# Miniprotein binders against q553d3r833to1016: the designs that were tried, part 2

Target 1, 184 residues: q553d3r833to1016
Amino acid sequence: NRFKSVNELYSTELSYLNSLLILRDFYFIPMEVEARVTKLFKSEEINKVFSNLKSILQISTEITHLLEERLSVSPVKIGDIFVKFAPIFKIYVEYVNNFDKVAPQLKAMTENPQSKKFFSEQRNKSRVATDINSLLIMPVQRCPRYELLLREILKHTQEDHVEFKNIKSAYESIKDINKYINDR

## First folded at step 1 (miniprotein)

Design d2
Fold by ESMFold2-Fast, scan of step 2:
Structure d2 (fold): chain B 184 residues (1-184), chain A 81 residues (1-81)
Amino acid sequence: as target 1 above (184 residues)
Amino acid sequence: GSTLRVTFEGDSPELLRWLAELVIEYAKELGGEVTVREDGNKLTIEVEGLTPEMVAKLIAYRLKELAEKLGLKVEIRVEEK
């Protein structure tokens, strides 16, 4: 039903946000510390690999909080959130395009024998099985998933529902953004 | 209310400012009101307006480990007013 679909959007956004926070707190920040202390990494290379993660974190944090608020009252209205954020999702273009470009640098960093202990220790401290490579690709995967999730919500929203127009507009806007990202 | 005070001390202004900026950004993300004071080789960040749960999140942030790796001292205090 519609409520189940909206809850899936929320629960997967919360999981996504938590993964991005782990990426920041157990990889990005500690790697910047190593760059300054041990010179194990170069700050310029770290910034190139992580790109605009900070901006993506800000967007996901805001979406998560708005979804939490909207789920607490009936009727559940979330379409306007994604209509508002659709233009801002163009910042994902920078991240997605950068991901492919920096893949060789990321591989060099993670396969470097001198850094293997660092990455193993950070993964252990994070207490999740997900490694840095799997975390860094998450924004790349989240964009098409927004489209899929909004499509499913729209499927369970009747044409006479108060939110039909906003959900349909949100779906079409996100679909356009994904097309723009893929036209690279 | 409670005020969270985080003080960093070290002889590298660049490292002090970098670590302080991380704390300031995180405190603002949690909705805190931030005041910064510089005193020679010390930088103090005072945060107000956070709930006890949010203060716990900021304290749980790995500040002592990060500061020690950077060669900085850190002191974290919660003051009741």
Scores: ipSAE 0.107, ipTM 0.545, lowest interface PAE 5.9, mean pLDDT 83
ESMFold2 (binder alone), alone request of step 1: mean pLDDT 72; pTM 0.672

Design h1
Fold by ESMFold2-Fast, scan of step 2:
Structure h1 (fold): chain B 184 residues (1-184), chain A 98 residues (1-98)
Amino acid sequence: as target 1 above (184 residues)
Amino acid sequence: SPEEIAKAYEELLRLEKNGDPELIKELLKKLAELAKTGNPEAILEAAAILIRLAKKGDPELIEAAKELLEKLRELGNPELIKQAEEWLKRLEELLKKS
């Protein structure tokens, strides 16, 4: 049903946001510290690998907050949230393109024997099994998942429902973004 | 300005290399003035210099590094607070190894 589909969107957004916070707190910020204190990393390379992470984190934080607010009130209306954020999702195109460009640098960085202990220690501190590579690819995977989740919500939203137009608009917008990413 | 900050740091790095206690005291004064700008980037770079020096176990350098990181925390949007906390944690780890 529709409620189940909306709740799936929320619960996976919350998990996604938590993964982005782990990426920031256990990798991005500690790597910046090491770049300045021990010179283990180069700040310019960190900035390239984590390009647009701050913006994506802000977007996910706002979406999560709005979804929490909307789920507490009946009827549940979430389509306007995604209509509002659809233009901003162009940042995901930039993130995906950057991810592909920096993949060799990221691989060199994570396979460097001098930094291997650092990455192992950060993964242990994070108390999750996911490594930096698995975390950095999450925004790349989230865009197709938004499309699938919105499609499922639309499927359970009747044409005369107050949300129909907004959900359909949101779905079509993210579908266009994903098509652009795939066809680049 | 960014250029003025860069030149100030180049001068500070020259003073750091000499290892003279009086020159280190002069370095601390210059770092304190940079911290007054309220520029997060300048505060972080100043803290990094003090942390490198603090590995030698100088109590004045340890205290100065903590003060700069607390200043960053006080300027504090949530991002800056988080950054300051991570730097303070790293400082504690480095001091335990020393």
Scores: ipSAE 0.053, ipTM 0.537, lowest interface PAE 6.5, mean pLDDT 81
ESMFold2 (binder alone), alone request of step 1: mean pLDDT 62; pTM 0.485

Design q2
Fold by ESMFold2-Fast, scan of step 2:
Structure q2 (fold): chain B 184 residues (1-184), chain A 80 residues (1-80)
Amino acid sequence: as target 1 above (184 residues)
Amino acid sequence: SPEEIKKLAELLKELAKNGDPELIKEALMLLKYLASEGNPEIIKWAARLLEMLAEEGDPEKIKEALEALRELAEELKKRS
């Protein structure tokens, strides 16, 4: 049903946001601390690896908040949210393209014997099994996930539904962005 | 959070005896940045940073920076 599909979009966005917060709190911020105090990392390398994560985190925070509000009222309407954010999802293109470019730097950082203890301790403190590599790839994986989720919502939205046009528009926009990313 | 603020105050007292003023200035800038994020975990990382700096420095020069550190601790307390 449509409500189940929308709720899946919300619950996976909430999980995604929580993963990004773990990435920020247990890796990004601590690495910046180490860069300035112990010189274990270089700030410029941290900035290259994390790219525009702060912007993506801000977008996910806003989407999560809006979805939560919309799910509290009937009828549930979310299509206009994604129509509004579709142009902003171009920010994901930058992150995804950067991820491939910085893969050698990320590998060097995580395989450096001097930093292995740091990464092990941060993973342990985070209380989750996911390591920094698994967290950093999440925005890369979320883009095709948005397409799949919107496709599922569209399948459960009848052609005469008030939101059909907005959901279809959102789906086509995200699909085009993903095609652009995948063609590179 | 109030307990973490107390720990931060104790670390600031220790840093007053032994701290590199150049590292303290960099630490203050980083702590100010962390405070702006509004995350409760900020205080834990501030405490760790101060512990790491405790082995450095000239006691005379760190007194000036200690007042700025106390002001930043007050800012973190307001956000917690």
Scores: ipSAE 0.000, ipTM 0.171, lowest interface PAE 15.9, mean pLDDT 73
ESMFold2 (binder alone), alone request of step 1: mean pLDDT 59; pTM 0.382

Design q4
Fold by ESMFold2-Fast, scan of step 2:
Structure q4 (fold): chain B 184 residues (1-184), chain A 80 residues (1-80)
Amino acid sequence: as target 1 above (184 residues)
Amino acid sequence: SPEEIKKLLEALKELAKNGDPELIMEAFQILYELLETGNPELIWEAREALMELLKKGDPEKIKEAAEILRELAEELKKRS
């Protein structure tokens, strides 16, 4: 059903946002501290690896809050949120392109014996099994997942439903962005 | 500076709530291009244009700010 599909979109967005917050709080910020204090990392390299994560995090935060607000009232309308944010998802192009480009640097950084203890300690502090590599790939995976989730919502939205036009528009826009990303 | 970047990101957040989707897309693209250059003057210009979009609410002023952002984007492309 439609309600189940919309809740899936929200619950996975919440999980996604929480993963990005862990990435920021247990890796990005502590790595910047180490770059200044111990010189274990280079700030320039950290910025290259994390790319525009701050912007993606801000967008996911706003989408999560809007979804929470909309799900708390009846009738549930979320299509306009994704119509509005679909063009903004172009920022994911930069993140995805950068991820592939910096993969060797990320591997060198995580396999460096001098930083092994740091990454192990940060994972333990985060209280999740997910490591930095698994967290950094999440935005790469989220954009195609938006397409799949919107497609599922559209599948369960009747043509006479008040949201049909907005959901279809959002789905087509995200699909075009993902096609553009995949062609690179 | 970090404070200037923070204010720019706050302006982006407000634009995402209130702006026309086409203008939002254009503003985001321009700001990412500006952040990549690291030019403080251009970053400040983009921030001022976004703040005008948010303050005025007048469709004519919103279009004017969008044109300024577009001109900044074109200048950045010439430098690549």
Scores: ipSAE 0.000, ipTM 0.091, lowest interface PAE 21.0, mean pLDDT 74
ESMFold2 (binder alone), alone request of step 1: mean pLDDT 62; pTM 0.457

Design r1
Fold by ESMFold2-Fast, scan of step 2:
Structure r1 (fold): chain B 184 residues (1-184), chain A 107 residues (1-107)
Amino acid sequence: as target 1 above (184 residues)
Amino acid sequence: SPEELKKLLELIKELAEAIERLAKNGDPELIMEAFQILYELLEAVEELLRTGNPELIREALEALWELREIVMELLKKGDPEKIKEAAEALRELAELIKRLAEELKKS
């Protein structure tokens, strides 16, 4: 039903946000420190690999908090959140397109014998099994998942429902963004 | 305006110098001083958003927000072992902000 679909959107957003925070705290920030102290990495390459992750993290943080707020009140309205953020989701185009371009650089970084101990230690500190490659692909995977989740919410929203117009608008917007990404 | 840009550049310089001194001496009091300078710098950047080049100001603001997060994490942890490494990272970010501010001057 509709409530179940909205809760899935929230729970997966919370999980996604936590993964992005791990990526920032155990990889991005420590790698920048290593680039300056030991020269194990080059800041230019780090910036290319991580792209606009900071912007994506800010958006996911705000969406997560707004979803938490809205789920605490009946009736549950979330469509306006995604209508508001639809134009901002264009930042995902930059990240997704960049991911394919930097794949060789990411592979070189992670397979470099000199950096293997660093990556192993950071994964241990994070206390999760997910490695940097699996974390960096998450925004790429989240884009089509937003479309699927919004489509499912729309399917369980009747045409006379107060949220119908906003959910439909949000779905069409994210669908267009995903089509643009795929047509690159 | 040119006066606002000059003030921003002076604040960035003061922040960079405070961070460099922190990295060299490990003085906890300088962490608080760097945070105060960062707060003043954020206010100056927000004022520039009203009158300057939006694209370059946005890039400077994003770099400044990253610097702020690193400073706040350093203050929260209070870990002497990582202070010098974090301070060097903060100094490099301050240099990036200076570069962006210099581009604003050219525009």
Scores: ipSAE 0.000, ipTM 0.101, lowest interface PAE 21.0, mean pLDDT 73
ESMFold2 (binder alone), alone request of step 1: mean pLDDT 60; pTM 0.454

Design r2
Fold by ESMFold2-Fast, scan of step 2:
Structure r2 (fold): chain B 184 residues (1-184), chain A 107 residues (1-107)
Amino acid sequence: as target 1 above (184 residues)
Amino acid sequence: SPEELKKLLELIKELAEAIERLAKNGDPELIREAESILYELLMAVEELERTGNPELIMEALRALWELIQIVLELKEKGDPEKIKEAAEALRELAELIKRLAEELKKS
């Protein structure tokens, strides 16, 4: 069912966006505050670890908003959204490559006894079980998920459907980006 | 090329003027956001002139898309003549950025 596949794309995007907002609000922003006030962290290290998260967050925010708008109207058309964002998805390459590079710094930061209480308190305040490591890897995991979700939508979209060309184009673009990321 | 970058900066300035005229019919907060994005785009283009960095081109394209969304929101509330002018300038800017990106990829 095409409807179910599109709804899965939307519902998982909404969950993904909410996780990125938690990452921003309970980790990124508080860590920058601590860097200025208590010097618990260095701003330069925070920026290296979080990389271009703000850009990714904005992309997901806009995609979520557009998907909500399109799902409220029949027939449901979402392919042009992903065609529009395809060139912008190259920003994920930077985030994924950076994640591998900063893994030692992230480990040192989270295992530092002086900051352990900070991370535990922020996790408690967020009211979710997922820690900063689990949240930071989410964009890395979302890239291949986009490909799988678009592939399922394409599978349930007939060749004569008005959306076929846009869904196919979006799928191929995301697949190319993921191939580039996987080839490192 | 320097000529393409100069034309891009001229279009950005023209777009800023069109958006300022739209300010009378739009949400002040939304117009402030459009101005901020436009200044970010202008700075990204100036840095491109210096470094030729592909990442800055992508940043400029992203800022352009955000600006387009803001202008489209203003279209519902603004003067049709001013909105048409802004949309036309945005279309020209998008084509120029696309051409510049393709040119830089080749050389």
Scores: ipSAE 0.000, ipTM 0.093, lowest interface PAE 20.1, mean pLDDT 77
ESMFold2 (binder alone), alone request of step 1: mean pLDDT 61; pTM 0.489

Design t1
Fold by ESMFold2-Fast, scan of step 2:
Structure t1 (fold): chain B 184 residues (1-184), chain A 81 residues (1-81)
Amino acid sequence: as target 1 above (184 residues)
Amino acid sequence: TAEQVRNLEAEFYDLLMQAEDLERQGDRETVAKIKQRLDELRQRLDEIKEKGDKSAVNLLEQIVDWLERLARMIEEEARKQ
């Protein structure tokens, strides 16, 4: 049903946001600190790894908050949220296109024993088993998942429903973005 | 909360923008400024801990650690010269 599909979108967005926060708090920010204090990393290297993560994090934060607000009130309307953010999802193109550079850069970093130790220590501090590579791929995986989740919501939305047009529009926009990404 | 974390992140980048100036000055006055900022951030850390916001605490602790290390590096370099 529609309600279950919308809750799936919300719960997976919350999990996704939490993973991005771990990436920021235990890797991105600490790496910037080490670049300043110990010179273990160069800003250029950090930029190659994280790309536009800050923008993606901001968008996911806003979507999560809006979904929480909308789910707390009946009737539940979320279509306009995704109509608003659908064109903004073009920022994912930059992240996904940059992703091919990420693995070689991280591999080069782990050739340095100090950097390898740093990554192990940060993983331990994060208290999650997920390593940095597994966290960094999450935005790449979230893009096609948005399409599937919106498709499922659309499937459970009657054509006469007030949100039908908004959900359909959002779905088609995300689908177009994913096609653009996959053709590269 | 996300708002608190966003505000701390903005303060962190503000401090990073100032880091080059702090490193450039390289003297007792620079160390004193870093220690003042550190005290201010530690007070905010205590306040945030009371609210149980783990993300804000983690971010602020990292900022505090950076400033502590920066102060020690400058003091050690000054002592050698």
Scores: ipSAE 0.012, ipTM 0.331, lowest interface PAE 8.4, mean pLDDT 77
ESMFold2 (binder alone), alone request of step 1: mean pLDDT 64; pTM 0.483

## First folded at step 2 (miniprotein)

Design a10
Fold by ESMFold2-Fast, scan of step 2:
Structure a10 (fold): chain B 184 residues (1-184), chain A 81 residues (1-81)
Amino acid sequence: as target 1 above (184 residues)
Amino acid sequence: SPEELQKLKDEIERLAQEIEKLRENGDPELIMEALRKLWELIQRVLELKETGNPETIRKAESELYRLLMEIERLEQELKRS
């Protein structure tokens, strides 16, 4: 069932985008405000921890809107979206590599007695009570999930289907990126 | 409220004009002050977005994007200085 697989790609992208917006609005932006007002954080440290989140947000926003548009018309074609974005997914390499590198800084920041109340308050304000660590790891987890989702769509796409070549190309590109990330 | 939305929009426009002048020949201390004001406006936009209707949320998101772009440009100017 190709339709089910495509809808899972869309619904999980929408949930992923929502999580990134929560990360931006309840952690990134408030932390930058605190860096300037109370000096609770250093902007330099915030930028290191969040890396290229803004770029990932832009890409996820655009993919989500394109998927919504394509799912509203028949026949449903989404392969060209991922062919277009496959080269851009290289930005995930930067984010994932940075995530492991800044883990000590993130730990120091979240375990600092001066900032514990801030993080507790922000977690409680978010609708799902999601902590910063659980949100920051999401792009790291989304990369292999793109591969699995595209693999399922490809599995349900016959070789003579109009989308076969685009889906296969997108799957292989993302698989290569994930292999590159895991081999570093 | 519609009045509060208009005041916020006017404040953003005034700050944007101030920033345009600073990008040409700004003092680093004035650039840092403008950055502080931009982040304060972002907080106000987020508060508006939290309880707004769909039209207000769409407008707030557009202003948030604009403010983040202005911040990125000023941070580049500050780094050059």
Scores: ipSAE 0.014, ipTM 0.492, lowest interface PAE 6.5, mean pLDDT 81

Design a12
Fold by ESMFold2-Fast, scan of step 2:
Order: C-alpha cells, then structure tokens, then sequence
Structure a12 (fold): chain B 184 residues (1-184), chain A 81 residues (1-81)
C-alpha cells in the first residue's frame, strides 16, 4: 500500500503534466498565434484565461523529475519535495482564484461561433477527447488531490519510518493551504 | 500483448503486497519470495520489449528498480534486527 500510494502520486503527476503539455501545445500556443495573425482572440484575454499556467508547468515538471529520481533509490524520500514546494503553492492559489473569475470569459470564448472550428480542430489534433475547459480545470482539481494522495501515503507510513515526519509535515502544509483556498 | 501486460501488472501488485507484509511483520521468508517474483517480472518485461509500448516498458523497468531497492532495504533492516 505504501509503495502503491507513492507510485499513484508519481503516476498521476505524470498524467497531470502530460495534460498540461497538451493544454499548452494545442490551445495556449495556437491561440496566441491566432491572436497575432487573424485576431480571432485577444492576447490579453488569452493571458487572463491561462493565468500562470507556465509557472505551474515548471513546478509540475520539477516535481515529476524529482519523483522519478527518488523512486529509483531506497528508502524513497518524497516528503521533503512537497515540504520544499509548499511555499510555492501560492501559485496554485492564484490560478484557482483566477479560474472562477475568468469563467464567463472562457465560456464566451468557447461558445463564439467564429472560434468553434478552431477548438474542434485543436481537439482533433490533440488525439484526446478532453476539451480546453476540462484541461484548464486540472490545476484546480490537482490541489485537493495532492492532499488526498499525501494523506494516503501517511496512512501507510509507520511512525518509526524515516519519512514519517516529512510526509506528515507536507500533508499538514498542503491541507492548510487548501483550507485557505476553500475559505476564500 | 494486452494479456501479458495484465499479467505484469498483477504480479507487480503481488510483489508490492509482499513488500508491505514484510514491512509490517519482518518475515525473512517473504524476502526470498519477493526476490523470486522480482526475477520473474524482469523476464516478463524482457519478453514484452518486442511487443509493448516503449513508454510502458520504461515505466515497468522503473518500478522494478524501485522494488529491488525496497527489498534490499528491508533485507538490511532484518539483518540489523
């Protein structure tokens, strides 16, 4: 169970990162191109909708790299990764708050008849069924999932395990940040 | 291919379960069983290299490295106990 829990953290981080790369490559970058070439979109509106996605991508890339490295060495130490990144979680706070704020703009953008063909073509090119709305909400969903995954790892980590204190600290930190987001 | 991949997943889950049992109980007999399962899984991964998705094979190899490290750690812990 502990190994399964740690591997689930890693596997879901890989899937999450891949989804963010699809969002970047098939939506964000092509939309910026259209904004400059055809004026189908306004660059300032694109920036508002995507918020700090680039920063979140960088964080997820780093976490993925670190998890891969740590999983190849025993004992597996991953708690300090999340303890280290807890202060940077303010980036997720910004993204989550922005997501709710820009929801009407995103809806208008995706329901515009002039852009329907663009979104349909990009979805087809990506080879996944997931649309832009489903991709943009992923960081919003990842935050509480970090808490659940760390909680599960903690459940399967005995008190005398070398990682116990770091996993518990990471869990409490992420839990506090999620509580802050939910109270806002 | 799909059947062999399912077999690999089932046996990786079995090995992970035995490692958890070892962590709970500290049973030396389970270490030997875990080593035998690990060796069998290595052979299965080798057979799948010709048929499987390269990414899935890489993932399986990474998991096997982790399990090998865990077995070595538990073996050392038992020696010290």
Amino acid sequence: as target 1 above (184 residues)
Amino acid sequence: SPEKLQELEDRINELAQKIEELERNGDPELIELAKQILEWLRRLVEMLKEEGNPEEIREAEMLLKYLESEIKRLEQELKRS
Scores: ipSAE 0.000, ipTM 0.126, lowest interface PAE 21.9, mean pLDDT 77

Design a2
Fold by ESMFold2-Fast, scan of step 2:
Structure a2 (fold): chain B 184 residues (1-184), chain A 81 residues (1-81)
Amino acid sequence: as target 1 above (184 residues)
Amino acid sequence: SPEELMKLLREIWRLIQEILKLKENGDPELIEQAKDKLEELRNRVEELKRTGNPEEIREAEMLLKYLESEIKRLEQELKRS
């Protein structure tokens, strides 16, 4: 049903946001500390690998809060959120392009014997099994997931529903962004 | 500097948050304040263009274009009311 689909969008966004916070708190920030203190990492390389993370984290934070707010009232209206954020989703294009470009650096960094203990300790501190590689790819996977989730919500939204126009517009906008990402 | 650009991006996101709140209560004074802040942020991006990371500058420019379009939309909606 429609409510189930909207709740899935929210619950997966919350999980996604939590993963981005783990990436920031257990990898990005500690790596910057190591760059200053032990010189284990170079600040320039950290900034390249984590490029656009702060903006994506802010986007997900705003979407999560808005979805939570909207789910608290009836009728549940969420399409305008994604219509508004669609232009900003070009940041995801930049993230995906950067992810591909820095993949060799990320591999070298994570496979370096000198840094293996650091990454193992950070994963243990995070209390999750997900490693840095799996966390960094999440925004790459979230974009097509937005399309699939919006498509499912649209499927369960009748043409005369107050939300139909906004959900359809949101779906089409995200689909266009994903097509651009795939065609690059 | 990288720190200045990061502070700028945070201020841009704060303004986005303010604009989202204005969607249902378009106060003309708050719209004018948002326009002033947008102009300030645009000037700061221009200052950082020569020395800033091109990727982060592009990110800031995309966010500013979004803000400009949203403010213009709110202003036009208010004029028609």
Scores: ipSAE 0.000, ipTM 0.168, lowest interface PAE 14.4, mean pLDDT 79

Design a4
Fold by ESMFold2-Fast, scan of step 2:
Structure a4 (fold): chain B 184 residues (1-184), chain A 81 residues (1-81)
Amino acid sequence: as target 1 above (184 residues)
Amino acid sequence: SPEELKELEMLIKYLESEIKRLEENGDPELIEQAKDKLEELRNRVEELKRTGNPETIMKALRELWRLIQEILRLKQELERS
């Protein structure tokens, strides 16, 4: 049903946001520290690998908060959130395209014997099984999941529903962004 | 530069959170030393934001990075224990 679909969007956004915060706090920030103190990493290479993660974090944080607010009132309306963010979702195109380009650098970085202990220690500190590679791919995986989740919500939204037009618009916008990503 | 000071503030927050995480099971004396150095670091960054010109900030950055290195050594020692 529609309520279940919207809750799925919200709960998976919370999980996604938490994973991005782990990526920031246990990898991005500590790697920048190592770059300046021990020279284990190069700051420019870190920035290349993490790309526009800060912008994606900001978007996910805002979406999460807005979804929380909207779920507290009936009827539940969330389509306008995604309509507003559709133009900003172009930053996901940048992240996804960059992920493919920096894969060799990321592999070299994580397979370097000198940095093995650093990555092992950070994974242990994060208290999650997911490593840096699994965390960095999450925005790549989230894009097609937004499409699937919005499609499911649209499927359970009648044509006379107050937000039908906004849900349909949100779905089409996300679908277009994913089509562009898939074409490259 | 102002950008360098913003990066330092981000690093200070990271170090603060790490020391807080280690506080429950860490050596109290080493925790106290780390907190004192973090306070010194934060106070110096605030002073530079308020009174520093670009030349003064650049010279002070070297000293601030040395202080960060001392805090990182304390963190490493806490993790070993």
Scores: ipSAE 0.000, ipTM 0.121, lowest interface PAE 20.7, mean pLDDT 80

Design a6
Fold by ESMFold2-Fast, scan of step 2:
Structure a6 (fold): chain B 184 residues (1-184), chain A 81 residues (1-81)
Amino acid sequence: as target 1 above (184 residues)
Amino acid sequence: SPEELELLKQIIEWLARLIEMLREEGDPELIEEAKMLLEYLRSEVERLKETGNPETIRQAEQELKRLEKEIERLEQELKRS
């Protein structure tokens, strides 16, 4: 039903946000610290690999908080959230395009014997099994998943439902963004 | 430099997030990591005082004082459990 689909959107957004926070807190920021203190990394290379992660984090944080607030009140209305953020999802285009481009640099950084201990220690501190490579691909995977999740919500939203127009609009906007990404 | 002040702000936000994780999960090993980051951030604020924007530095100092108090409180709470 619709309620289950909306809860799946929220629960996967919360998991996604937590993974991005782990990426920031246990990899991005510690790597920048190492770049300054020990010169283990170059800040320019770190910025290229992480791209616009900060912007994606800000968007996901706001979406997560809004979904959490809306789910605490009946009736549950979330369509306007995604109408608001649909145009902003074009920032994912930059991240996805950059991911393929910087793959060789990411591989060089993670396979460097000098940095092997750093990455192992950060993964241990994060208390999750996922490594930096698995975390960095998450925005690439989340973009098409937004389309699938909105499609599922739309499928369980009747045409006379107050949210129908907003969900349909959000779905079509995100579908267009994903088409643009795939056509490049 | 403006780039260094932005990075300082981001690392302070990371410390705040780490403290939030501590509050939610209660892992005592994260307390030591938070203390190490706090010490590093204090030394960076001192270094950047010479060339940094005074208002930005003042705000950073205030936030670090607040986070230090939070770490002390969480350490006491975890010791009690």
Scores: ipSAE 0.000, ipTM 0.102, lowest interface PAE 17.2, mean pLDDT 80

Design a8
Fold by ESMFold2-Fast, scan of step 2:
Structure a8 (fold): chain B 184 residues (1-184), chain A 81 residues (1-81)
Amino acid sequence: as target 1 above (184 residues)
Amino acid sequence: SPEKLMELLRRIWELIQKILELKENGDPELIREAESKLYELLMRVEELERTGNPETIRQAEQELKRLEKEIERLEQELKRS
């Protein structure tokens, strides 16, 4: 049903955001600190790994807050959120196109025993089993998941529903963005 | 001074680690406010690192004192929760 699909969109967004926060707090920020203090990493290498993660984090944070607010009131309306953010999802194009450079860069970094120890220690501190590679691929996976989730919500939204036009518009926009990413 | 900026960055990182530990059992509202403030402080430190020319040194010293005071305030606030 529609309610289950909307709740899945929210719960997976919350999990996604939490994973991005772990990526930021246990890897991105600590690596920048190490680049300055010990010179263990180069800023150029860090930028190559994380790309525009900060922008993606900001978008996901705002979407999560809006979904929480909308889910607390009946009837649940979320289509306008994604209509608003669909153009901004072009930010994902940069991240996805950069991703093929990430794994080779991380491999090169882990050739240094001190860097390998750093990654192991940060994973332990994060208290999750997910490693940095698995965290970094999440935005790549989230884009097609938005399309699938919106398609499912649309299937359970009748044509005369007040949300129909917004959800259909959001679905088409995300689908176009994913097509653009896949064509490059 | 580069040494002072590195000290402040390290302290911000330690506060981030502290907030993550508190997320499981802490006050969600306090944690959200602290996260927002930490991001703001990190951006201000990064800006000071980037500008570092002689004409901005005087302003940078004043900003460093303000940043240190705000970081100390957050450290005390999180330690009490």
Scores: ipSAE 0.000, ipTM 0.098, lowest interface PAE 19.8, mean pLDDT 75

